VHH binders against q9y6x5. Designs and how they scored, part 461

Target 1, 379 residues: q9y6x5
Amino acid sequence: LPPKLLLVSFDGFRADYLKNYEFPHLQNFIKEGVLVEHVKNVFITKTFPNHYSIVTGLYEESHGIVANSMYDAVTKKHFSDSNDKDPFWWNEAVPIWVTNQLQENRSSAAAMWPGTDVPIHDTISSYFMNYNSSVSFEERLNNITMWLNNSNPPVTFATLYWEEPDASGHKYGPEDKENMSRVLKKIDDLIGDLVQRLKMLGLWENLNVIITSDHGMTQCSQDRLINLDSCIDHSYYTLIDLSPVAAILPKINRTEVYNKLKNCSPHMNVYLKEDIPNRFYYQHNDRIQPIILVADEGWTIVLNESSQKLGDHGYDNSLPSMHPFLAAHGPAFHKGYKHSTINIVDIYPMMCHILGLKPHPNNGTFGHTKCLLVDQWCI
Short names: E, the ipSAE of ESMFold2; O, the ipSAE of OpenDDE; V2, 0.75 times the mean of E and O plus 0.25 times the DockQ between their complexes.

## First folded at step 23 (VHH)

Design he2 (framework vhh_8dlx_2; at its last read DockQ between E and O 0.97; V2 from the best seeds 0.90)
Fold by OpenDDE, last read:
Structure he2 (fold): chain B 379 residues (1-379), chain A 118 residues (1-118)
Amino acid sequence: as target 1 above (379 residues)
Amino acid sequence: EVQLVESGGGVVQPGRSLRLSCAASGFTVSDNWMSWVRQAPGKGLEWIGDIYYGGSRFYNPSLKSLVTISRDDSTNTLYLQMNSLRAEDTAIYYCAKGKNYEKAFDIWGKGTLVTVSS
């Protein structure tokens, strides 16, 4: 039988939560498996881009999901969380679930992982749930485990997505110990639910499970705002994305727009597209706008409106606050092994290896995850 | 001392609803997975449903439409709501505490009898 892999994402689970809060269920999971303490995600550190990087092994400039809000100047199309179903946005890459189910006697399943309810390259997951944030974890878990257990052809790759602790992080801020403790307790209990359900169904021993996240969360404040309206008239540009990385589409001369913004705040870097730092791997895509603004950690870019968020993400991917973790368990993984850091794009070639899939060209390095795998040499 | 005490059983007419309670002592219900099981006269044990740590619930497919499991953390009590009761639902109903990360129980209640009759 082909190997099976369940990829689970708890959105916005900052890596250092593991050090600052108690996770009895997750720790038990880790104890019996592996932990990567820090996963360096891709820039920008947003939900759609990073989730797609996990399943493609590509930087954002390569897979084409460059933000949660995008605009294509040629087609005049817009992408957002409420408008994400057009394959146009996803077709610049091939996600692993497509690769998987195109194999003989395999199928893929998804519980609300970004992009899984979209036909990509005319292929949609064999089993999937349309995204609906109101659907309970219970229902998602029930569907995923049912598909893993009873499908024909068998589901060999499945994804499970959950919106917490991201939503709460935005609401409370990651430094709110009282509220975040409550939220993270719930997350840990859901991990318990996952493990218990898998064991009850007899899936646990033969299923590879990865629990990870797309990004972390940084504390924001009303005292750390960058008001663009103070620097440039709204009539001079179109705002494609706002904070903490603003995407600017000039309506006048680009240089003039740049000059108005370049000194807008000491807590914001302004880049012409061609001047975006190479380390971001965020340049070579037409969906990246001519000018981007990158706020410093904890600073929020606003217009004439104040931000209500006490936490946010999307900042420099080198910031520890933006980093998620990765834990894994199953036949492919060691037991009781901890690793310091990998890149988020490294997950894809690892998953391909586990599933016996030939990976598409990607930016990941399989060598970075070898120490996690029982069938590999760790040097 | 760890114990479970079921209550709420009795004689009910067909079509009626009944809510059973299971009071736990000596452990926290929400820190464990819990289950309801029943035994009809002359029959074996039948699994009704489970509630896990985070509150996820799973039911016997044959009973799913008729039952709801819930818990109250403040009172450390497990509940079984049953609707549209039938004669065939006559049984002793047990609550049980699961062993964490196992498919086994470690504590059982004494059970409460539910009789559905006209």
Scores: ipSAE 0.936, ipTM 0.974, lowest interface PAE 0.4, mean pLDDT 96
Fold by ESMFold2, last read:
Structure he2 (fold): chain B 379 residues (1-379), chain A 118 residues (1-118)
Amino acid sequence: as target 1 above (379 residues)
Amino acid sequence: EVQLVESGGGVVQPGRSLRLSCAASGFTVSDNWMSWVRQAPGKGLEWIGDIYYGGSRFYNPSLKSLVTISRDDSTNTLYLQMNSLRAEDTAIYYCAKGKNYEKAFDIWGKGTLVTVSS
């Protein structure tokens, strides 16, 4: 029978939460599996881009989901959290669930993973939930385990997405120990629910499970605002995305817009597209706007001074505060092994290996994850 | 001194609702997965449903529209709400504490009798 894999994301789970808070259920999961302590994600460190990088192995410039808010100058289309269903946005890559379910005697299932309710290359996940943030973890878990246990052809690849701790991280900030302790305890209990349910259904011993996240979270403050209106009249540009990486489409000469912005704040880097640092791998896509503004960690770009989130993400992907973790358990994985770091794009070729799939061209390096896997020569 | 004590049983008319309680002592209910199980006279055990660490609930498919499990962490108490009771719901109702990460129970209550008769 083909190997099975469940990929789980808890949105905005910063890697060092593992050191700073107690996770008895997650630590029990790690103890009998593997841990990657830091996963270096892709720039920009936002939700849609990083979830798509996990399942495609591609940098954002290559898979085309370059932000949570996008504009395509050729087609004049707009993308947002509430306007994400057009396959146009997703079709620059082939996610692993599409490849998986096109195999003989295989299907894919999804509980809310970004993109799984979109027909990408005319192919939608075999079983899926339309995205709705009000659907409980209980219902998502029930559906995904029912599909793993009862489907024909069998579900061999499944995804599960949960919005916490990201939502609470934005609301309270990662340094609010009182509120974040309560939030993270709830998440750990939900991880316990996942493991307990898989054991109750007899799935645990033969299912590979990856628990990971897309990014971390950093503390913000009303004392760390960059007021864009102080530097440039908003009539000179169209704002495609605001903070912490602003995407600027000039309405006047691009160099003139750049010159108005370059001295706006010492806490913001202003890049012409051709000058974006190569290490970001964030240049070669038409959806990346002619000018981007990159705030320093913990700084917020605003149009007018106003209430802002107490935590945010999207910053430079070299920042440890932006990095998630990865834990895994199952027949493919060693037991009790800890690994320091991988790149988030490395997860895709590893998953393809576990599932016996031929990976599409990607930016991941299978060698970076070999030591996690029992069937690989590690040394 | 781990203990589970069910209460709220008794005689009830068909078609009515009833809420059973299970008071736990010596452990924290939310640190464990918990279950309701019943036994009709002369029959084997019938699983009703579970509630897990984070509050996820799973029910016997034949009962899922008739029952709701909940818990109150501030009182360390588990509940079973039963609706539209029928004569075949006459049973001793037990709460049970599961062994963490196992498909097994380690502590049972004494049970509470529910009799559904007109």
Scores: ipSAE 0.826, ipTM 0.935, lowest interface PAE 0.6, mean pLDDT 94
ESMFold2, look of step 23: ipSAE 0.750; ipTM 0.914
ESMFold2 (binder alone), look of step 23: mean pLDDT 83; pTM 0.838
OpenDDE, look of step 23: ipSAE 0.913; ipTM 0.966
ESMFold2, look of step 24: ipSAE 0.713; ipTM 0.902
ESMFold2 (binder alone), look of step 24: mean pLDDT 83; pTM 0.838
OpenDDE, look of step 24: ipSAE 0.912; ipTM 0.965
ESMFold2, fold request of step 25: ipSAE 0.805, 0.822, 0.818; ipTM 0.927, 0.934, 0.931
ESMFold2 (binder alone), fold request of step 25: mean pLDDT 83, 82, 83; pTM 0.837, 0.830, 0.839
OpenDDE, fold request of step 25: ipSAE 0.935, 0.935, 0.935; ipTM 0.973, 0.973, 0.974
ESMFold2, last read: ipSAE 0.804, 0.761; ipTM 0.927, 0.916
ESMFold2 (binder alone), last read: mean pLDDT 83, 83, 83; pTM 0.837, 0.839, 0.840
OpenDDE, last read: ipSAE 0.934, 0.935; ipTM 0.973, 0.973

Design he3 (framework vhh_8dlx_2; at its last look DockQ between E and O 0.94; V2 from the best seeds 0.82)
Fold by ESMFold2, look of step 23:
Structure he3 (fold): chain B 379 residues (1-379), chain A 118 residues (1-118)
Amino acid sequence: as target 1 above (379 residues)
Amino acid sequence: EVQLVESGGGVVQPGRSLRLSCAASGFTVSDNWMSWVRQAPGKGLEWIGDIYWGGSRFYNPSLKSLVTISRDDSTNTLYLQMNSLRAEDTAIYYCAKGKQYERAFDIWGKGTLVTVSS
C-alpha cells in the first residue's frame, strides 16, 4: 500500500563536516541517493525549534516551539529540556506523524524525535520510546526496524533521533580536529549500521530514508564572553533563555531595560520584539519575549565569567556554521544527485508528497525540493 | 590474505557458560560487519548474530537470551558469549566477515567445535 519513510536526525551535524572529514558509509549512501549540501534552518538555531520545523514545515513563530527554554505569561507555564511534556507547548501545529497515523491502515513510529512522546492534539506516535539519552543507538535502531517490519497497521512513517555530534560539538568545539574526527567516524559507522540493517531486513530498496540534522555548531572561547550582569541588574528582568539568544522579560518599563542593554556589547544585537528583523520570521508568537539579545557568532552571553562549552549553536540562521545537510535514498529519490540548498521548512511538504499526505498550511515550498524526486520534472 | 581463527571450543557440561574467540588477521574487525554462525551435526547453517561497524548487534530470536556478541578493537578479536548451554547447542561455531553493504559473507573461519555433554 502506501510508501514508507524513515526520517533520521544526527543532532548538530554541521554541513561542512562533509567536506572536512571522511564519511565512507554516508558517502556510499549519498552516491546511491541525493545530497542537499546546505539546509537553511530556522531562527533561533536550536534543537527543539528546528526538529519541530522539519516535521511541521513552519517557522518557529507559527509552530510555537520558539526556543529550548520558554515561558508563557498567560498560563505561567515553563518549558525546558526537563519539562517538555505538556501538550500546551506543542499544540500550535500538527506534526507529520499525527497526520500520517490518522490515515486508515497506517501507523507511525518514533525513536526519540522531539515531541514524539507527547500526545499532540490527543495523538501520540503509534509506537514510540520515551526520551532517554542513555538508550543506545543499537536499541533505537532495533525498535525502529522491528516496528517497520512487524506492525499492524503497518508503520509508514518512522523517526530516529541521535544526540551526536551535537553533544561532542559542545564539549570539544568544531575546530578540535582530533576529537571531532573520532566522534564523526563513530557517527559514520552508525550510518553504516543503519544501512546494513535495512538491507538485511529487505527494507532498503522500498523504504525512503532521509538523513539530516537540525543545526550546525560554532567555536566558542573564554575570550568571547558577554557578561550580562555587568550591563544590567537582575532585578530589572526575568531571564527566560540565556545564550546565544537571550530572552528578556522586563520587570520594569521595557524601554528602560532596552536602554540599559543597547550598548552592553558591540558583539550583541538588542531587539525590541517589534524590531526583530523580518528575515527571522520570529515576531508573531506570545512566547517570544519583549526583548531578545542576539550574540554574534562564537560569542556567549553569561551571567558570570565562565562557560564550560567550547561549541554552541542558536545564532543567526544566515550563518553557514548553523546549517546542517540533508541526504536521502529510496524509490522516491534520484540516484547520484547533488543539490546546493533548501530551507528546512521545505522538508515537510516533500515528506507529505512522498507519503501521499495532504500537508497542513505551512511555510515550505514543494518546488524547492522537486529536483530531488524521481516523479517530478526538474528542468 | 584475510583469515579468521576461532578458538575456545571444547566439551562443556549443560547449564554452563562458554566464550568463543575469533582472531582476525589481514583486516580490521571494526571496519567490517561480522557474524557468528553455527552448524549442528546433520543440520544446516544457523545464523547466531551480527555486529556492525558502530557496534550495533542483532541476534537470531531463538538465541537472543542465550548469546552476546562483542569485539575488542585493541586486539582485533570478535567474541561470542554463550550461557545456559544445552545439548542442542553442540555445533561447529564459525565467525564470518560480511561483504560491505551486501547480505553475504566473503571470509569464513575453520570453526571451533563445542560439545555440550555430561
Scores: ipSAE 0.682, ipTM 0.892, lowest interface PAE 1.4, mean pLDDT 94
Fold by OpenDDE, look of step 23:
Structure he3 (fold): chain B 379 residues (1-379), chain A 118 residues (1-118)
Amino acid sequence: as target 1 above (379 residues)
Amino acid sequence: EVQLVESGGGVVQPGRSLRLSCAASGFTVSDNWMSWVRQAPGKGLEWIGDIYWGGSRFYNPSLKSLVTISRDDSTNTLYLQMNSLRAEDTAIYYCAKGKQYERAFDIWGKGTLVTVSS
């Protein structure tokens, strides 16, 4: 029988939560599997870009999902969480569920994972749910496990997505120990529910399961605001994305706009597109706007508006607060092994290996995950 | 003492609803996998549904439309709401505490009889 893989994402699960809070269910999962303590995600550290990087192995400039909010100057199209269904945005890459179906004539399943309810390269997941945040974890879990168990052709790759602890992180801030403890306990319990359900269905022993996240969360404050209106007239530019990485489309001379913004705040770096640091791998895409503003950790870029978020993400991907974790269990993985760090793009070639798929060209390094796998030599 | 005590059973007419209770002592319901099962006369045990510690609930597909499992943390009680009862729903109903990460139960109640009769 072909190998099976379930990829689970808990949005905004900051890696160091594992050190600061108790996770009895997740720790049990890890005990019988593997843990990567820190996963360096891609810049910008937002939901859509990073989830697509996980399943493509590509930096954002390569797969084309460069933010949660995008604008294409040629087609005049806009992308947002409420407008994400146009294949135009996704077709610059091939996600693993498409590869799984096209290469091996297998089935894929998805519950709320970004991009899974869109036909990409004229292919959509064999089984999927239209994104709806109101759908319970229970329902998502039930559908995924049903598809894994009863599908023909068999589902060999499945994704499961949950919006917490991200939503709560935004609301409470990651430093709110009282509220975040409650939220993270719930997440751990849901992990328990997942494991128990898989066992009850007889799927656990033969199923590879990856539990990961797309990004972390940093503490924000009303005392750490960068007001762009204090630096430049709103009529001089169009705002495509705001915080913590603002995407600026100038309406006047780009240089003039840049000069007005470059000294706006000591807590914000301003880059012309061509001057974006190479380490971000965030330059070679037309969907990246001519000027980007990058706020320092914990700072929020605002207009003449107040921010209601006590936590946020999207910052420099080298910041530990932005890093998620990865845990995995199944026949492909060792038991009781911990690894320090990998890049988020490394997950793709690993998953391809597990599933016996030929990976598309990607930015991941399979060598970084060899020590997690029982069939690989670990030096 | 660790125990489960079912209550709420009795004789009901077809089409009626009934809510069964399962009071737990010696452990916390919300920290455990809990299950409802039933046994009709002359038949084997039939699984009704589960509620896990995270709150996820799963049901026997044949009964899903007719049953709802819930719990009250403040009273440490498990519930089974049954609607549109039929004669074939006549059975002894049991609640049970599951073993974590296993397909087994630690503790069983003594059961409560539900008789659906016109």
Scores: ipSAE 0.878, ipTM 0.950, lowest interface PAE 0.5, mean pLDDT 96
ESMFold2 (binder alone), look of step 23: mean pLDDT 85; pTM 0.854

Design he4 (framework vhh_8dlx_2; at its last look DockQ between E and O 0.95; V2 from the best seeds 0.82)
Fold by OpenDDE, look of step 23:
Structure he4 (fold): chain B 379 residues (1-379), chain A 118 residues (1-118)
Amino acid sequence: as target 1 above (379 residues)
Amino acid sequence: EVQLVESGGGVVQPGRSLRLSCAASGFTVSDNWMSWVRQAPGKGLEWIGDIYWGGSRFYNPSLKSLVTISRDDSTNTLYLQMNSLRAEDTAIYYCAKGKNYEKAFDIWGKGTLVTVSS
């Protein structure tokens, strides 16, 4: 029988939550599997870009999902969470569920994972749910496990997505111990639900399961705001994305706009597109705007508006607060092994290996995950 | 003492609804996965449904439209709501506590009889 893999994402699960809170179910999962304590995600550290990086192994400049909000100057199209269904945005890369179906004549399944309800390269997941945040975890879990268990051709790759603890992180801030403790307990219990259901269906022993996240969360404050209106007239530019990484499309001379913004705040770096640091791998795409503003950790870029968020993400991907974790269990993985760090793009070649797929060109390094796998040498 | 005690059973007419209760003592219902099962006269045990830690519920497909499982953490009680009862729903109904991460139960109630009759 072909190997099977379930990829699970809990949005905004900051890696150090594992150190600061109790996770009995997740710890049990880890005990019988592997843990990567920190996963360095891709810049910008936002939901759509990072989830697509997980399933493509590409930096954002390469797969083309460069933010949650995008603008293409040639087609005049806009991308947002409420407008994400145009294949135009996704077709610059091939996600693993498409590869899985095309290479091996297998089926893929998806519950709410970004991009899974869009035909990419004229291919859509064999089984999927249209994104709806109101759909319960129970329903998502039920569908995924049903498809894994009863599909023909068999589902060999499945994705499951959940919006917490991200939503709560935004609302309460990651430093709110009382509220976040409650939220994270619920997440741990849902992990328990997942494991128990898989066992009840007889899927657990033969299924590889990865539990990970796309990014972390940093504490924000009303005392840490960068007001762009204090530096430049809004008529001089179009705002494509705002915080913590603002994408600026100048309406006047780019240099003039840049000069007005470059000293706007000591807590914000301003980059011309060509001057974006190489380490971000965030330059070589037309969807990246001519000027980007990057706020320091915990600072919020605003216009003449107040932010209601007490937590946010999207900051420098080298910041520990932006890093998620990865845990895994199944026949492909060791038991009781902990690893310090990998890059988020490293997950793709690992998943391809597990599934016996030939990976598309990617930025991941398979060598970084060898120690997690039973069939590989760990040097 | 660790125990489960079912209640709410009795004689009901077809088409009626009934809510069964399962009071737990000695352990916390919300910290465990719980199950309802039934046994009709002359038949084997039939699984009705489960509720897990996170509140996820799973049902026997043949019964899904007719049953709802819930719990009250404050009273440490499990519930089974049954609607549109039929004669074939006549059975002894049991609640059970599951073993964590196993397909097994460690605690059973004594059951409560439900008779659906005109």
Scores: ipSAE 0.896, ipTM 0.958, lowest interface PAE 0.4, mean pLDDT 96
Fold by ESMFold2, look of step 23:
Structure he4 (fold): chain B 379 residues (1-379), chain A 118 residues (1-118)
Amino acid sequence: as target 1 above (379 residues)
Amino acid sequence: EVQLVESGGGVVQPGRSLRLSCAASGFTVSDNWMSWVRQAPGKGLEWIGDIYWGGSRFYNPSLKSLVTISRDDSTNTLYLQMNSLRAEDTAIYYCAKGKNYEKAFDIWGKGTLVTVSS
């Protein structure tokens, strides 16, 4: 039968949770497959950008989803959770489910992965769920396995997205061992549900499964606030995104706004767009605003208000706390192999290889993932 | 000693509801995937449904609208709620403990008889 791949994301699953908590089901999955201990994600380390980087192999500046909140000055369009369905935002790249289902005798399926309910290049996943966070994992799993098992043409690429442990990480903070232990045990049980169901349906033997995440989580505190209002009046700029990377559109001379911000806090870096570090690959897109503010790990940028979050993400992608992991199992993958690190953009060319797809131009390096695959020489 | 004990069976009239219980000893129900199976007189075993570690549930399509599986972790008990009972639902009802990551059961209850008769 054709090669099949299920890509699963548990949002906000910090890589070192694997070392600090017990995961009997996930460890059983890894034991018979592969583990990448740290995945270096893209800056900004936010949900929409990183999920799109996984499925396009592109840095944010190249795929155009540069943050969870965006503004395009030419069209006057705003992107947010409530306004994320306009293909305008997504059309700067071609995600793998589009490429896959345009092949002969192939379909794609999606349960809640960011972007899969948008018609990108006039193409929407063959089977999909409209995003609704109230839909249970049980229902998402039931739909995905039904589509994998019963569709004609067959579903060869499927995605499944779950909001935890991100939601709880924000609520409790990653350092709350008691609450996070309970949350992560539930996540591990859901991984058990996934694996058991795939075995019960006879899908396990011929299905490649990747379990990964988009970013980690760091501890926040009311003692670590950067009050932007104390440094600059709201009248001088439009705020496109706030924390931990603020996106600033000046209403007056840009240099004047920069000068008001540059000494606002020793716990925040202020960049003119052209001065953003090259290692971020976060400069060459019109949706990146003229000034960005990058808070230090664990610091929160606020507007004359306290923060209600105890954990957050979006920080510098060099921080280990921002890194997820990747585990995989299936006929394409070795058994019992551990790898230290890959870049999140490397996942796309690997998935294309598994599915026999020609990748679009991308920033990933197939060589970084060769050691995970049975059909490749590692050296 | 590992054991499963079903209860709550008996004679009920058509159209009524019934809840069966399965009390587990010697292991934790939520640490396993669990199942309900029934056997009507003169028939083979019929799978009703499963509940997995994370609470995901899967049912026999022919029974899906009639049954609900649940568990109570505080009492270590598995439940089967049956609604709109029909004469063909007359059977011995078993709960079973699944083998982790296998399509197999390793522990069965003794069963409880449900008779649907007017």
Scores: ipSAE 0.725, ipTM 0.906, lowest interface PAE 1.1, mean pLDDT 94
ESMFold2 (binder alone), look of step 23: mean pLDDT 84; pTM 0.841
ESMFold2, look of step 24: ipSAE 0.719; ipTM 0.902
ESMFold2 (binder alone), look of step 24: mean pLDDT 84; pTM 0.840
OpenDDE, look of step 24: ipSAE 0.838; ipTM 0.937

